# Designs tried in a protein design chat: VH-VL binders against GTPase-activating protein BEM2/IPL2 (BEM2). Part 32

Target 1, 199 residues: GTPase-activating protein BEM2/IPL2 (BEM2), of Saccharomyces cerevisiae (p39960r1967to2165)
Amino acid sequence: VPLEDVCERENTLIPTIVVKLLEEIELRGLDEVGLYRIPGSIGSINALKNAFDEEGATDNSFTLEDDRWFEVNAIAGCFKMYLRELPDSLFSHAMVNDFTDLAIKYKAHAMVNEEYKRMMNELLQKLPTCYYQTLKRIVFHLNKVHQHVVNNKMDASNLAIVFSMSFINQEDLANSMGSRLGAVQTILQDFIKNPNDYF
Key: E = the ipSAE of ESMFold2; O = the ipSAE of OpenDDE; V2 = 0.75 times the mean of E and O plus 0.25 times the DockQ between their complexes.

## First folded at step 21 (VH-VL; framework fv_disitamab)

Design w6 (from s2 with heavy chain Y59W, light chain S93Y; at its last look DockQ between E and O 0.03; V2 from the best seeds 0.00; counts 0 for: pae O 11.4 > 2, placed apart)
Fold by OpenDDE, look of step 21:
Formats: C-alpha cells, structure tokens, sequence
Structure w6 (fold): chain C 199 residues (1-199), chain A 118 residues (1-118), chain B 105 residues (1-105)
C-alpha cells in the first residue's frame, strides 16, 4: 500500500505504525548495542508484523508492550522490514534519482557544502507531505540513535549503511548501480548527523 | 502582506451547523497548510486540524474528528471549517492560521466567535 | 499524544522585571517549539520559532531556549505592552501549553 494511501486512510501525516515503532524504540532501545544492526528474533518480528497487519496499528488493542516482541531488536527489525516493504522509496519513486544525483555531484566535489544543503532542502520541499513528514521523523529518530553511540555503538555511518537498503524499494535496488546505493548512504549519513541543516 | 481574514461572528442554536471561512492573501494559497485552532472563553488554545489546500488532504485532532470538517477552495483562496451538531461547549473563538508542513503558525486570522445558545 | 506542560499558569510582575516561562514536553521534540503572545480579544502572535529563533519584528528582549523536553521563554525586561498570555507549542503534532498569563503586579 502506498504511503499516501496509508496516511489518507489513517488521517495522519505519518503512518501510525511508524510513529509507534519509533517511539517504542526511543523508549527502550536507544542504548541497545548494535541497534538496527543486530537482527531481532524472526519469530518476534513476524508476530509483530502480523499483529499490526491484522489488528491495525490504529486499534487501541494494538500495543508494543507485549511479551511476544519484548526484545527491542524485534521492534527495530520490524521497522526496517516495514520500510523495505514500502512500494516506493521515502525519497519518492519520482524523485529518488534527483536526490541521489545531487549526492553524487556533491561527492564528486562539484559543489560546496552550503550549496548541497540548499539544493537538498529544495528537493525535500518538493516531496509529498507524507513522504516529507515520514522521512523527517525517521531522520530525527536516527539522529537520536546516533547521539547514543557511546552506548549503542551505532553512529550515523553505521545507521546509514543499515538503512540505505530500506530507503529504496526492491525494484529500485535491483535496478540500481552501486553508486546509487552509495549515494543513498551518503544522504542518510548527512541527514542523520545534521538533520537541522536539511529539515 | 500575508493576511488571513475570517468570516464574522455566528450565533447558533444547539444542534445546528456553522461554516466559517478563512480567506488568504499575500502568498500562494497552495504552498501552505491552513490550521484551525479552538479557544473556549477564558481557556487556552487547542489545535483542531489542518488542510493542505493543494491536495485537499486533512488531518484532525481526534477530539474534533467528528465535530469539524475542514475544506479548501483553491479558486477563491479560502479555507473553511464546518462545525456540526453544535453544543454549548462549542462556544468559542476559532482561529485559522498558516503553517508549512511541520512548522509554526504564522500569521493567524483574527478569529471567529461562534456562540451556541438556546 | 505529546503533552506540553507550561508553568507557571500566571505570574505577577512589574515593568523592568525578568520573566521566565517554562514548557516541558512529554516527549523529546528536539527544537520543534514555538512561543506565542496573545492579548485579550486578539489573535496569537508568533514570537519564537524553532525553540530559539526570534521572529522578525519581535523585540530582542524576548528569547527562547531549550531542546528536547525542556523549553524556556524569557523576557529580559518586561515592558508595559508585554502584559499578555503566552503559549508554548510543539508543532510536530501541534500541542499547545496551557498558557501563562503575565499580569501587572
């Protein structure tokens, strides 16, 4: 289901499941060693996924305080999986190449940092509302994780690597060159380090 | 100059419906959200909901989801809020305000007083 | 929901006084906080955005600080025109604080 459809159905700016998952991770998992890198229990992840698929994340009966997915890594894993299963990149299918092209140019030293930030911001402002809000929420979440690197050992670079695969859909991943994936990683790393420079 | 001008005060009976307007000028209507805020007499500010005038997409405070309906007319640069099944508790000043994505509110309309009384 | 606990609910002060208003968020909202001034019968006016950025045209005696969960609005030297009600707001999910009425002592 497209992100727009989810947000429209739920009457939200961000999918409710994304909000709940991130809030729970921020509550219990910010200091978890290897957060997002260490996989959770497959059984727990599947149980959680089935729960919000069947019950709906907006249902009051749905809770992340459940023994079935007690491990925060299961919640984290479910979030990664959720992003991966989105039909479109959070950069939007239409604009993902614009983002990565910009990053590639920047890496090639074709522009200065301030220009990169300006242009990136312009691209972000062109995103549909639900894409922008969801992306922003995720980036700031990952920034929080990054701030806890002393404990969790997950800096912006590590997180960018982990999530680069989740910020592109399977089709784009299959068709993407290594440079595109690297560009996504670069973008995420910068976003995570300095979210206020872009959002 | 950016301005939001709201319709005049309304007096309604319980059970009635009222629709207030917010006309914008000084900027491109579709570039910003329009938010609605309730302020009961002597009380604080409470966010009711918003609309993206470009797409028509709305987002409501759960408290007002069944009370308020927010719409926008791009042809007249006007946003609307309809309040249904009015009760005395709905007596309040209602403000529209401009916002951009996840941003603060600026500027605000002058407010519209809605009085519900038997 | 994100709650914004604003304190105090009211404060009596004199012209020239330093006035401090605090707002505590129930969730880490980074710097997504704005402060508004409202006078009786008028619409709220934006004073501070992004927790510490002064809105254009607002006197420099107003300042905002904070990040995460704790935020503060400060009026360094209260002026006669500053007696009003002030509201904090987080604009991630658009919750307002309960308001602080600044009254003349």
Amino acid sequence: as target 1 above (199 residues)
Amino acid sequence: EVQLVQSGAEVKKPGATVKISCKVSGYTFTDYYIHWVQQAPGKGLEWMGRINPDSGNTWYNQKFKDKATITADKSTDTAYMELSSLRSEDTAVYFCARGDYEDWFDPWGQGTLVTVSS
Amino acid sequence: DIQMTQSPSSVSASVGDRVTITCKASYDIDSYVAWYQQKPGKAPKLLIYDASSLQSGVPSRFSGSGSGTDFTLTISSLQPEDFATYYCQQYWYYTFGGGTKVEIK
Scores: ipSAE 0.000, ipTM 0.531, lowest interface PAE 11.4, mean pLDDT 89
Fold by ESMFold2, look of step 21:
Structure w6 (fold): chain C 199 residues (1-199), chain A 118 residues (1-118), chain B 105 residues (1-105)
Amino acid sequence: as target 1 above (199 residues)
Amino acid sequence: EVQLVQSGAEVKKPGATVKISCKVSGYTFTDYYIHWVQQAPGKGLEWMGRINPDSGNTWYNQKFKDKATITADKSTDTAYMELSSLRSEDTAVYFCARGDYEDWFDPWGQGTLVTVSS
Amino acid sequence: DIQMTQSPSSVSASVGDRVTITCKASYDIDSYVAWYQQKPGKAPKLLIYDASSLQSGVPSRFSGSGSGTDFTLTISSLQPEDFATYYCQQYWYYTFGGGTKVEIK
């Protein structure tokens, strides 16, 4: 389901499932070694997704603070799966090339850092509100994960690599011969290290 | 023991359809993805797509998304791949394989040869 | 897409030889690499996962190394049953290297 449709249906700026998954990871998962790199099992991820679909829709008291969900890697995996299953990436189909082209120019030394940040901020302001707010929530979450690197071993560059596969689909990757994957990694690493420069 | 057993070889005419089965045993069918891989004669391996047998959700390689349809039947612990509008270049061995989330493939099915000839 | 460039495409070797096979990714993929062995008429068999972890039941003469973009499969002392084709795989978008045929000299 499109992100806009979820936010409209819920009357929210960020999908409820995203908020609940990220809050639980922030509560008890930030020090997990290999967070987001070590996968949870698909069986555990399926069970969690099914519980959201069945229980979360009818029970406002539904929570991930439950002994059924103590495996943090399943919660992290469910979040990554949610992003990959979106029909449109958080950069949006309409704008993903604008974001990645800008980063490609920057990596090629075709612009200085100050110009790159200015133009990136202009692109971010053009995103639909739900895309922008959801992206912002995720970036600040990943910044928190980065700040716990001494324990979890996941710095901004590791997270950018892991999450690049959640921000680019196979169609976009095939069309670019891989240069857009590197561009997404560059964008995410900078966002994660310097969230206040952009959000 | 974990096993993936595929249906037997098929010979088809151009324009036909074929449906290959992959029956699993030795584990809970809905706990893993089932992937499909093409190996054309004398060529390497090419990933075609995968299915989450619990939800039925699929993900396809763009090259194969109009050629292949992947399904799963939880009642028989069997995954299927249907190839439509067969052409001679679809002649290949087709493998199913088990994989967890963001993981490698282990084990593989024995392969199914599909031959498309007039 | 993530291109996996495998070298060499073939190697002729004798029993007891050390054989090395390399795989280069077009972008940093950390350690998300697997290695498979395939004999004629058979399905691929997993040897190595996570770049360097040996699958249960695989002989210790097989080893994997590398991180980032450059990966290596090594057979420390080639045995008669090791004559086969070997493939690397990146397993987020499931791309395979072109294969390396290890042949008897």
Scores: ipSAE 0.245, ipTM 0.732, lowest interface PAE 5.0, mean pLDDT 87
ESMFold2 (binder alone), look of step 21: mean pLDDT 93; pTM 0.946

